# VH-VL binders against Cytochrome c oxidase assembly factor 8 (COA8), part 92

Target 1, 167 residues: Cytochrome c oxidase assembly factor 8 (COA8), of Homo sapiens (Human) (q96il0)
Amino acid sequence: APERGAERRDTAPSGVSRFCPPRKSCHDWIGPPDKYSNLRPVHFYIPENESPLEQKLRKLRQETQEWNQQFWANQNLTFSKEKEEFIHSRLKTKGLGLRTESGQKATLNAEEMADFYKEFLSKNFQKHMYYNRDWYKRNFAITFFMGKVALERIWNKLKQKQKKRSN
Short names: E, the ipSAE of ESMFold2; O, the ipSAE of OpenDDE; V2, 0.75 times the mean of E and O plus 0.25 times the DockQ between their complexes.

## First folded at step 3 (VH-VL)

Design xa35 (from x35 with heavy chain G99A Y102W S104G T105H F108M; framework fv_cixutumumab)
Fold by ESMFold2-Fast, scan of step 3:
Structure xa35 (fold): chain C 167 residues (1-167), chain A 121 residues (1-121), chain B 108 residues (1-108)
Amino acid sequence: as target 1 above (167 residues)
Amino acid sequence: EVQLVQSGAEVKKPGSSVKVSCKASGDTFSEYAISWVRQAPGQGLEWMGGIIPLFGEANYAQKFQGRVTITADKSTSTAYMELSSLRSEDTAVYYCAKAPYWSGHYYMDVWGKGTTVTVSS
Amino acid sequence: SSELTQDPAVSVALGQTVRITCQGDSLRSYYATWYQQKPGQAPILVIYGEDNRPSGIPDRFSGSSSGNTASLTITGAQAEDEADYYCNSRDYSGEHWVFGGGTKLTVL
């Protein structure tokens, strides 16, 4: 096998798995940021005696995470694609090539990009408004089910005490 | 297990209105959304609108805005869809369907059997 | 105007693989949900959230999505799979739900 002597990395230590090891027993695990959404996934612990209500809460949290990841992954990909298309269009309009004399990618400065950011924000205003609305609705639902789970646990403890008194 | 029971078939004259009901079983009514979907004879599915009883607000498809009203009565676990100014083109089977409101995927996992509404003179 | 586009008909030979597609800009932001409908019956949920199958749906059904396109794949089609298939997702605003026009699957 060829000798690979250089193991040094210049990137800052940032591995979540290195600083926050996975726990497969009694704790949720937080993963590294997703490449596309830039959000860290949570792997939820499943209790041995999970109630139907506890399962609903966990599934709600999982599906909210999936929805959130999917929205931001697509939004980030759309932003990147449209940004490149805008830059290429503007360079073509100016009669400039896609590469500089030094062979680097030609770019637009901050002042030139202002129009793109304004147009992108305007175009996506409704989409982001409905995202925020759904985000609040989902958090309200999660809070509601967390309350129901808490009440269920209190009731189960009370039932256990009642049963002990009767026996 | 949740079941959705819809009201019976209706025959209506053009220009009138129709109100279809959808009764859900059990105390789970506040845990999901109810959507209304119609299907004209030999045609595809068309989403009309939905309501989330927990929040009390309804949303309507653009085509039906101003002509459809969706309501819910939490005390009877019943959702309603009222369509006004009926035309012959409104002849269709009208379905109610439940969806988890906590899911962004908007999937309808339980459907009513449908209510046939016929608009004729 | 339709926001989600499906081919109106597709055919597959018994035991072969068929792919039903749904196309629309909202699919860049939201997963498609797939429903099967047989004559005289209410629709049945087949796939949701990219590739989740409800209890009772055979494992030959799968879903995928890429860009503005979502697909329902039936691997090893059976005669009982002959039906209309509808995709469903949010519109561009995210406020409303829209259905594709439906695809009639014929199993030869």
Scores: ipSAE 0.007, ipTM 0.553, lowest interface PAE 9.3, mean pLDDT 80

Design xa37 (from x39 with heavy chain S103D, light chain R28D S29E E50K; framework fv_cixutumumab)
Fold by ESMFold2-Fast, scan of step 3:
Structure xa37 (fold): chain C 167 residues (1-167), chain A 122 residues (1-122), chain B 108 residues (1-108)
Amino acid sequence: as target 1 above (167 residues)
Amino acid sequence: EVQLVQSGAEVKKPGSSVKVSCKASGDTFSEYAISWVRQAPGQGLEWMGGIIPLFGEANYAQKFQGRVTITADKSTSTAYMELSSLRSEDTAVYYCATQGYLDYSGYYMDVWGKGTTVTVSS
Amino acid sequence: SSELTQDPAVSVALGQTVRITCQGDSLDEYYATWYQQKPGQAPILVIYGKDNRPSGIPDRFSGSSSGNTASLTITGAQAEDEADYYCNSRDYSGEHWVFGGGTKLTVL
């Protein structure tokens, strides 16, 4: 059976078109938001003559993206899980079922949910602070390697000019 | 391949300090974090802290905060771990390991030194 | 704090499958890394980032993660796999690293 993702993907009415960056694409491609992290992935263009330094930069950017997506996917899942557990616990305390008489999911009012949000944010404050620190450190590292790649390209151009004079 | 070469075994008195070195090969030193992990005889692994030479930033495990100092010398591609106020409980093998903080490897400890035995005795 | 818990010992028959587990609250957010240590030697990296293997590590080693539990699986254990295995991950704050207590694997 076809996966849910195939049905959700936008396709032309006249036929099925599997979109991906063309094989000869010269640019990075930005995909749809991931369902768990709600972040858009970047699919990086890989040149045929990529230098080892350029490969390190690209992989660092890919790893940073994966780290960022993993953090937010886990955070969103933790939030949803704890929210559901909180609602179920409070409904049980009130002697209420998990569903209303109409068959809808039972929910708590805004005042009761405020307690959950306050606890969740307080509990996770330090974790979010350290996430932000790591995010800045990773962006600094990316900027550093971007600078190294730029210097490598300048140096290679200078070397080519010297070789042309020597030949 | 990156290699880590550690300094030789040390015998120290209680209350003194020990400084262990870890020399990394090549220009990769600035691209990796260096972690320090110890192992007491017959015991498990214990993370002490690490340094990211590129940032000049060290991070320490809570247990060692105030007693351990981790530094890096970029010119010699050498990381150092200095542990002060030594106790008999500090007798252990001390390892350094590269940790892929600035590279695509994430945060795992890839290359390990052979270890430096530190014995604290009166 | 995100203490990681491992069983101290496990055994497996030659050629059979064994699973070594690591439990801790931080594993809900951070993947475990696995290290193998043989007597008198430094640890070696076996699995990182959930289920990735470094070059040189046999394909019989794999990792998995579900909730607050991470597992190292050896499919078709060999005699040379007899060693201590340590899981490693970040603590709950994400600032520090924590090792599990280690699991001694005996291949019968």
Scores: ipSAE 0.012, ipTM 0.602, lowest interface PAE 8.5, mean pLDDT 80

Design xa38 (from x39 with heavy chain L102W, light chain R28E W97Y; framework fv_cixutumumab)
Fold by ESMFold2-Fast, scan of step 3:
Structure xa38 (fold): chain C 167 residues (1-167), chain A 122 residues (1-122), chain B 108 residues (1-108)
Amino acid sequence: as target 1 above (167 residues)
Amino acid sequence: EVQLVQSGAEVKKPGSSVKVSCKASGDTFSEYAISWVRQAPGQGLEWMGGIIPLFGEANYAQKFQGRVTITADKSTSTAYMELSSLRSEDTAVYYCATQGYWSYSGYYMDVWGKGTTVTVSS
Amino acid sequence: SSELTQDPAVSVALGQTVRITCQGDSLESYYATWYQQKPGQAPILVIYGEDNRPSGIPDRFSGSSSGNTASLTITGAQAEDEADYYCNSRDYSGEHYVFGGGTKLTVL
């Protein structure tokens, strides 16, 4: 079993397409990038002597990871979907097909796409603002609990040293 | 005030398939997972699978892999659950459920349809 | 994957406190969500996350979690609390939802 306070990050083996931590993992495990969020998930190891405070920190970190993954997966797919809808709408308005004569996907020039980017950013400004606010709030909470866990570990080590000296 | 409206009761023969619909009101249909949960008479709740319409890919419980198909149509704000190769054991009330609003505390199903009774009888 | 285990039945006297428990390995990583179901009705959410109560749910309902166990506590049980209670969480992979077997609460 890993030492208390030990944290090790293992890179996922090449060829693993889904995040599924190995059975009997003794350390934190890092998976491949999620296809939607493009972020690497972390599976946290649960030590057998985990304190209630350590458990609270781990759950908070995991919940924050899931929140972050979901936000970016949603953002990336919403962007891609709305971009495709915008392109199709503009091509239809011009009387153009969705494919070129060579069979490739038809596209718009950079000047035309600028309209989409402006609209997307304006539409999502509030969401991005709330994301940043919540990101700071979550990271502040994590930092606070990391500090509490560190103090707990220091206290426990001091108590153990006192016990050893008394022997 | 998201609401879920399910299709009416069905009576099916063994070996056939059933397709239940779940229509959502409101504008968050594409962003939250819609889950399908069934309950056989006198039994507990059983999660079958779910879909986030924006992602388009469904997620299924192992027990139903190969028999269940969950889809979503964003234009009508409607999710569907199709269960094939029906057996008498599939007689149950089928619920759709979703998250009605964003929360910072994780995943939950606070909005439920009234349920669709599916009876498999020869 | 991990099953969620609940006691099939529990009883409480009117006005007293009862605790309904849910146990499973996945609860070490994921919070439990609790649903109340009365005969012939769809379930309703009573607790989500560790101890968050939706609008409209009485404050006598609370949740707690320790290790691989989650608990729903009803302080000062009322007659209308008589129902089946289900815990719900993710499986170990985090990709699927799993329900507990349900606990039938009888208010005496």
Scores: ipSAE 0.006, ipTM 0.534, lowest interface PAE 11.2, mean pLDDT 79

Design xa39 (from x39 with heavy chain D27G F55W, light chain R28D; framework fv_cixutumumab)
Fold by ESMFold2-Fast, scan of step 3:
Structure xa39 (fold): chain C 167 residues (1-167), chain A 122 residues (1-122), chain B 108 residues (1-108)
Amino acid sequence: as target 1 above (167 residues)
Amino acid sequence: EVQLVQSGAEVKKPGSSVKVSCKASGGTFSEYAISWVRQAPGQGLEWMGGIIPLWGEANYAQKFQGRVTITADKSTSTAYMELSSLRSEDTAVYYCATQGYLSYSGYYMDVWGKGTTVTVSS
Amino acid sequence: SSELTQDPAVSVALGQTVRITCQGDSLDSYYATWYQQKPGQAPILVIYGEDNRPSGIPDRFSGSSSGNTASLTITGAQAEDEADYYCNSRDYSGEHWVFGGGTKLTVL
């Protein structure tokens, strides 16, 4: 069985690196930035008396975080890979080596890179539109369930208050 | 959407190795992770490991550590699963499946190959 | 497998409701994904992210979860629903994927 209390570095099945807090923590924990997405993960505390509604909210938040991490890791890595391929292709077309005479990595000027940025943005336009749409849908759902959880907690507190006042 | 085409059936001797291929088409290969899942006759599904071709990074189930190697060739949009030190218990159908890891698809196996039957016998 | 537990078999009468369950500690943290497999075929995704259906999956299929248990419900089972159903999620560590042992559904 894995150690529940140990802080550890994990690699998800997708290859995304993770850092996990001790499971005995009574608060949410914010980890270091992920290598690929550059976003800080939040590890959620699971209360002993978590209601079904609270569990649904937590799982939705966790799933949304993973979705967001995956999207940005993909975008950052795809950008990096395509940028390197573009630079290598252009240097080869010019008959230039990948390194300067001083042994430093050869680069393209800003005007030459403008072509890459235009192409990358154009190619990814629909993908970013769908990301924004889904991001808003997910945030709406999270807000809705946060409202339901808040109402549940208020109602439970009111019931407890009424019992106390009745006695 | 993507389609996955797997290599043909193999018959291998105990102690040998087998390498199964999975060629992706109809989508951008680098946008998906590829998972490998096997199923022995009359048994359930068992995840072996997966790879993110974009990173070249593979992750393996503990049971297969040291015996399985998963690789990807971006130039041919093909993922490979190599299993060494074959035993009769490795007789199974081996599936590859796309897994949305870094996009809108999410953490599930959406598109599956038809499977490759590997038989280990003397 | 040891990480996710499913009953090996369940039966339902045509047109009736059946619930297939999957239990494991990891389900406290991760949603289950459900796959349908018919003889001689590769698995097909049926439910993901608790209760989402892919395009082409009938609305009689639904998912739910509570605590360390996930459920796949078929409301108004049809003959073509006879198949093996597998739950899938992360292991307790979150690092690997694990499948439940599978449930064979028989439609009477």
Scores: ipSAE 0.007, ipTM 0.547, lowest interface PAE 10.8, mean pLDDT 80

## First folded at step 4 (VH-VL)

Design bb2 (framework fv_belrestotug; at its last look DockQ between E and O 0.01; V2 from the best seeds 0.00; counts 0 for: pae E 14.8 > 2, placed apart)
Fold by OpenDDE, look of step 4:
Structure bb2 (fold): chain C 167 residues (1-167), chain A 123 residues (1-123), chain B 108 residues (1-108)
Amino acid sequence: as target 1 above (167 residues)
Amino acid sequence: QVQLVQSGAEVKKPGASVKVSCKASGYTFTDYYMHWVRQAPGQGLEWMGVINPSGGSTSYAQKFQGRVTLTRDTSTSTVYMELSSLRSEDTAVYYCARGYSRYEGTWYYFDYWGQGTTVTVSS
Amino acid sequence: EIVLTQSPGTLSLSPGERATLSCRASQSVSESYLAWYQQKPGQAPRLLIYGASSRATGIPDRFSGSGSGTDFTLTISRLEPEDFAVYYCQQYGSSPLTFGGGTKVEIK
């Protein structure tokens, strides 16, 4: 059976949404849910005078977002595929076709699908545990840099006020 | 000052491949997307593709899908464009261009360009 | 794909005259994500305008961009001898990135 070439998803560079933030805005924007991950991407604003610390924070946020998008896109794809395979396998075992007499897509009952969900969750439990761990690590780092940026901004504002009082 | 310096002119036969380099300087190389745009003689500009700052993600125009490969070497601040299965119609000046955007995850305009690399495909 | 149509194809003017170049999009360009470039013979394109109306750094005040949606205009208020070139519009509101066919501004 020829290996169905992995459909190279023309992944637009990770996170290029069709959503374009308002050009005159200076704020981050939340785009529509991604088709594959179902996560809403944040379009981070890039200030003209971005500090190195702000840039580092932005990059860390972007990298974390991309990581999340990829994880959930892959997870959703895997889930959908395994779900379909499960349904097909069970229908075949029952001697049922993929379509009902009415031409509708044959489905399994809620009890049978519960078995699928339980098995899927069990199979992916470790993967989810690693995801959660890494998620916390990334978010902790982001929060830490957010604090640093906040302090930098306060300090810069204080310096500017002092310079204005001295002139 | 931002500079994009491309490799020299290339003459290739039909069916061959060409690899053009674009060396960037004067800015943080890993902060910007790099695009490739070509221009056939006497014709307009045609966008070919883009590579992200890390080099881990690329996007190509449909016309070049399967023939173009963009790569990035962070250590040398160089981006490469490889075009395979060359045809006479691929005779053009190829430009690297730095992509600029105000927002992450949006598309770009080109604030700096390389000087261009002439690629001639002739029998 | 957004197709950009530039008009006229050639604009013949004298130094000191006003040049008006049009770029029409086949569909609305999101948030006026349109750029203009100047290209002189044998040179790479140079960014003039981004965001439909914002001048790039080092671009003279005689260059101005306007427009929204599907209709965009580049205006050169008073042509200088160095302004005789080909001008391209480019949209970056959607993939793929596309350019107009160009308008050649030539000396009359």
Scores: ipSAE 0.503, ipTM 0.806, lowest interface PAE 0.7, mean pLDDT 91
Fold by ESMFold2, look of step 4:
Structure bb2 (fold): chain C 167 residues (1-167), chain A 123 residues (1-123), chain B 108 residues (1-108)
Amino acid sequence: as target 1 above (167 residues)
Amino acid sequence: QVQLVQSGAEVKKPGASVKVSCKASGYTFTDYYMHWVRQAPGQGLEWMGVINPSGGSTSYAQKFQGRVTLTRDTSTSTVYMELSSLRSEDTAVYYCARGYSRYEGTWYYFDYWGQGTTVTVSS
Amino acid sequence: EIVLTQSPGTLSLSPGERATLSCRASQSVSESYLAWYQQKPGQAPRLLIYGASSRATGIPDRFSGSGSGTDFTLTISRLEPEDFAVYYCQQYGSSPLTFGGGTKVEIK
């Protein structure tokens, strides 16, 4: 479901986005939820003085977001399509119409829908297992590079302070 | 209705170049990557490369690196594939194919294909 | 580069029979980003399945896909006369994009 994707957004390193002029953003910008994935995209700020290590981190975060957005968009579309097909198949087997007398789509009771959810989860178990593995691998890599960037920044500040004392 | 219309068949000599066009219609041209795939007579499909029509960035299969060039014209919604230093083994049907991507670096399946362009390389 | 190996190379079957086509990847295909295409003589390929198991728009329900990781299957539950064609799998989980060698489904 989309819930796991939404939780992943809270690992973003830069905190709260702020509105900036359209041509150039000064901060990461968090957009509205994507229609298909239900995930809020981050639009990453590219500083003028971005180090090679900072660039690697930003690209890894961008690629991870794209991967996550694509996964959940595809899963949400597949879920909706298979849910409708399941409902239609079961209604047809019962000899029932696809619409209620009010014109709204007919549906199944909670027990019958539980069969769909169980089948969907079972069918997609391995896919979600690989997604979870890759999610952890990507987030570990991001955290690792965040640490390396933090150390690089500390080192540069100490180097700046050392040069200041030498002058 | 999404449609990809390719230029007509070409007959070329070894060592020449060929430029095949693929005109897209029925969708926002810059929202989708355009791929090129070829098929030699009686053989399977071989991916050649991709262009992001927004900005024009490209990526090529290693086999074609240095010989294939993908370009686009956003004003006509057209992608061009140029293959240089043609050899007899380049005789094939060349397809353009639309791959969905909203985000940089994302690869996708090909939901729409051009009709194909036969390129024949003969002495 | 991910190599896709399709088997069998040729399936000789009669209309009404069940066809089972296999596609095996040399490495795990990320998120099951695997597609299936049908190609009839003189035509461009046609998308059947994406995401290993999702049917493309307008594809009959006799076509189904399954699998994950390295092993993927296309099933045609009951062959129709128009289903005799060549079928290709394609991975889109990593660059370069690669295709299987194809499985020809022909009349016995």
Scores: ipSAE 0.000, ipTM 0.506, lowest interface PAE 14.8, mean pLDDT 80
ESMFold2 (binder alone), look of step 4: mean pLDDT 92; pTM 0.939

Design bb5 (from ba33 with heavy chain T106Y; framework fv_belrestotug; at its last look DockQ between E and O 0.32; V2 from the best seeds 0.00; counts 0 for: pae E 8.5 > 2)
Fold by ESMFold2, look of step 4:
Structure bb5 (fold): chain C 167 residues (1-167), chain A 123 residues (1-123), chain B 108 residues (1-108)
Amino acid sequence: as target 1 above (167 residues)
Amino acid sequence: QVQLVQSGAEVKKPGASVKVSCKASGYTFTDYYMHWVRQAPGQGLEWMGVINPSGGSTSYAQKFQGRVTLTRDTSTSTVYMELSSLRSEDTAVYYCARGYSRWEGYLYYFDYWGQGTTVTVSS
Amino acid sequence: EIVLTQSPGTLSLSPGERATLSCRASQSVSESYLAWYQQKPGQAPRLLIYDASSRATGIPDRFSGSGSGTDFTLTISRLEPEDFAVYYCQQYGDSPLTFGGGTKVEIK
């Protein structure tokens, strides 16, 4: 059996990375993960000669991204808050302090935390089902307008070819 | 012809809330994000948050998270900023500002500003 | 968050003189996404410069911006009476958007 040729480590970056689109770019850009949602944002380019159809597509994509970013930012916030409250409640029931002797927050073991994770998933199941439904609806609309924009661009290329031949 | 006209000055007690309006004209309201920036007396400028008027989505500076709410009414081309749990240090002039960018959702500078709304929170 | 430090805090000059205002960022401002604003007493800020060096519409060419990385400069080549105001820099290359503390340009 082959030995693993190079060691790989799953290590979170130790510092915040920054990304900005180049000023001369005329393309959308994908940035680093957002601090709150952990989703990578798209930075949508706004061309000078954007058609109404292209504008509609861009707005649909931006609105979908904002909705998605907000959903996961809220879920992450709720998760963190409820996890802290659960830990606090269980430590208090056991007669333990909120902090260790080193000043770090006290925690619960994996078996104790499993109750929290099960309750959180169960409580949020309906919310995630509505999220999935709305995600597919939004992506269908985006795909529909992508097709319309593609046809518009083909038609404009045919008009440009006709104009060039006529002049 | 772009204009941002804000509501008048307000005087509030600590713990109250305030709602400032910003009416846009001279451009397509839903094409540009609207930002809010405040300035305490004798101090610099402080960014508070942003709203996308087409969808109503918002993002807030960490300092104001949980206290500020931005809303809009597309039928009147108006953005509203509501700040709750007012403190003496919230005494400031509050500006709405139109954000401009080549990349929607990022990289905004402010090409047009409202006239400002003075909010005074007296002890 | 990127902290913008403007210097000097106050710049006392006579009309006709050249004003040089500095804005230093705590971290590099990628692609020079930096703007300059002018604010007169009792008025809202007014955009002068965007993208470090591009003049906004209607801004006289005596205003110029330069710089990259962490060091940015606003230059007023020949001060007019209407140029005595407070000037702010603002970065938009990283979230959250931040402003400098301002430089007051006043009559000597």
Scores: ipSAE 0.012, ipTM 0.618, lowest interface PAE 8.5, mean pLDDT 84
Fold by OpenDDE, look of step 4:
Structure bb5 (fold): chain C 167 residues (1-167), chain A 123 residues (1-123), chain B 108 residues (1-108)
Amino acid sequence: as target 1 above (167 residues)
Amino acid sequence: QVQLVQSGAEVKKPGASVKVSCKASGYTFTDYYMHWVRQAPGQGLEWMGVINPSGGSTSYAQKFQGRVTLTRDTSTSTVYMELSSLRSEDTAVYYCARGYSRWEGYLYYFDYWGQGTTVTVSS
Amino acid sequence: EIVLTQSPGTLSLSPGERATLSCRASQSVSESYLAWYQQKPGQAPRLLIYDASSRATGIPDRFSGSGSGTDFTLTISRLEPEDFAVYYCQQYGDSPLTFGGGTKVEIK
């Protein structure tokens, strides 16, 4: 069976949010939820005098965000697809059409859908475990660099105060 | 000094593909988005697409969707633009341009440009 | 997409004169994310102005940008011989990125 090439959905870089941060702001901004991942992207502010350590932290945050966006976009797509296939298959097995007599989209009851959710979660359990592991690893690294940046900023402030006292 | 050096002029037949390179130097390559902009003879500038610093994400103008592919090689500090299914209307000068923004992942203006690569599509 | 209309298409002036170039957007450009570029024949565009009014590094003070919303202006206070070129506006307030049609500043 020819491996249907996973259509690399050219996920538009998550940055094409119609959300425009205020021009004068010096802070990170949270955009609206992404249509595929349903995650809110952070628009990272780039200071004019960004330190190498600050830059490293920002990049790590950005990479983690992109990773997270991609994971959930794919997961949501897979979920939606499998859900639709499950519904269609189950309706067909019941001898029911995709539409009710009233012309509404035929749906399964909550009990039948519970079977889908259980199966989906079971099937994706390992994937979610790996995601969680990697999520913790990435966030630990981010937190570590946040601490380093905080220390660097404190040190720089102390140096500036000493220089002002010496003049 | 920031420099973007593009590959030389290309002559292609209709239906062929062209791959243009843009080698960056004088800055941290992995810190900036790279864009591609083209200009048909005697015409204005047209944005084609963008690739993120890691090369893992791209966005294309709708007009070029399905025909353009941007790639990035961090080891050589080079970005590539491949345009497939070439038409006579694709005859243009193609520019790589470094994107700058106060906001990472947001929209950009172009602070540095490559010298341009002339692509001629002729039968 | 945001369509940028530049006017006039051609501006014929003498050295020492003031040049005023207009860029009008079909819709409001968020946060005045508008740039201006100069392009000379056979050369790549050069950034002049960003964020509607901020001068790029190494750009002479005779170049100034102004405007907000839908109307933007590039002003060259005193044209130098090297300023005869095509000027483009570009918005980056919304995707896709778009350019104006350009204004050619030529010698009268």
Scores: ipSAE 0.368, ipTM 0.774, lowest interface PAE 1.1, mean pLDDT 89
ESMFold2 (binder alone), look of step 4: mean pLDDT 93; pTM 0.946

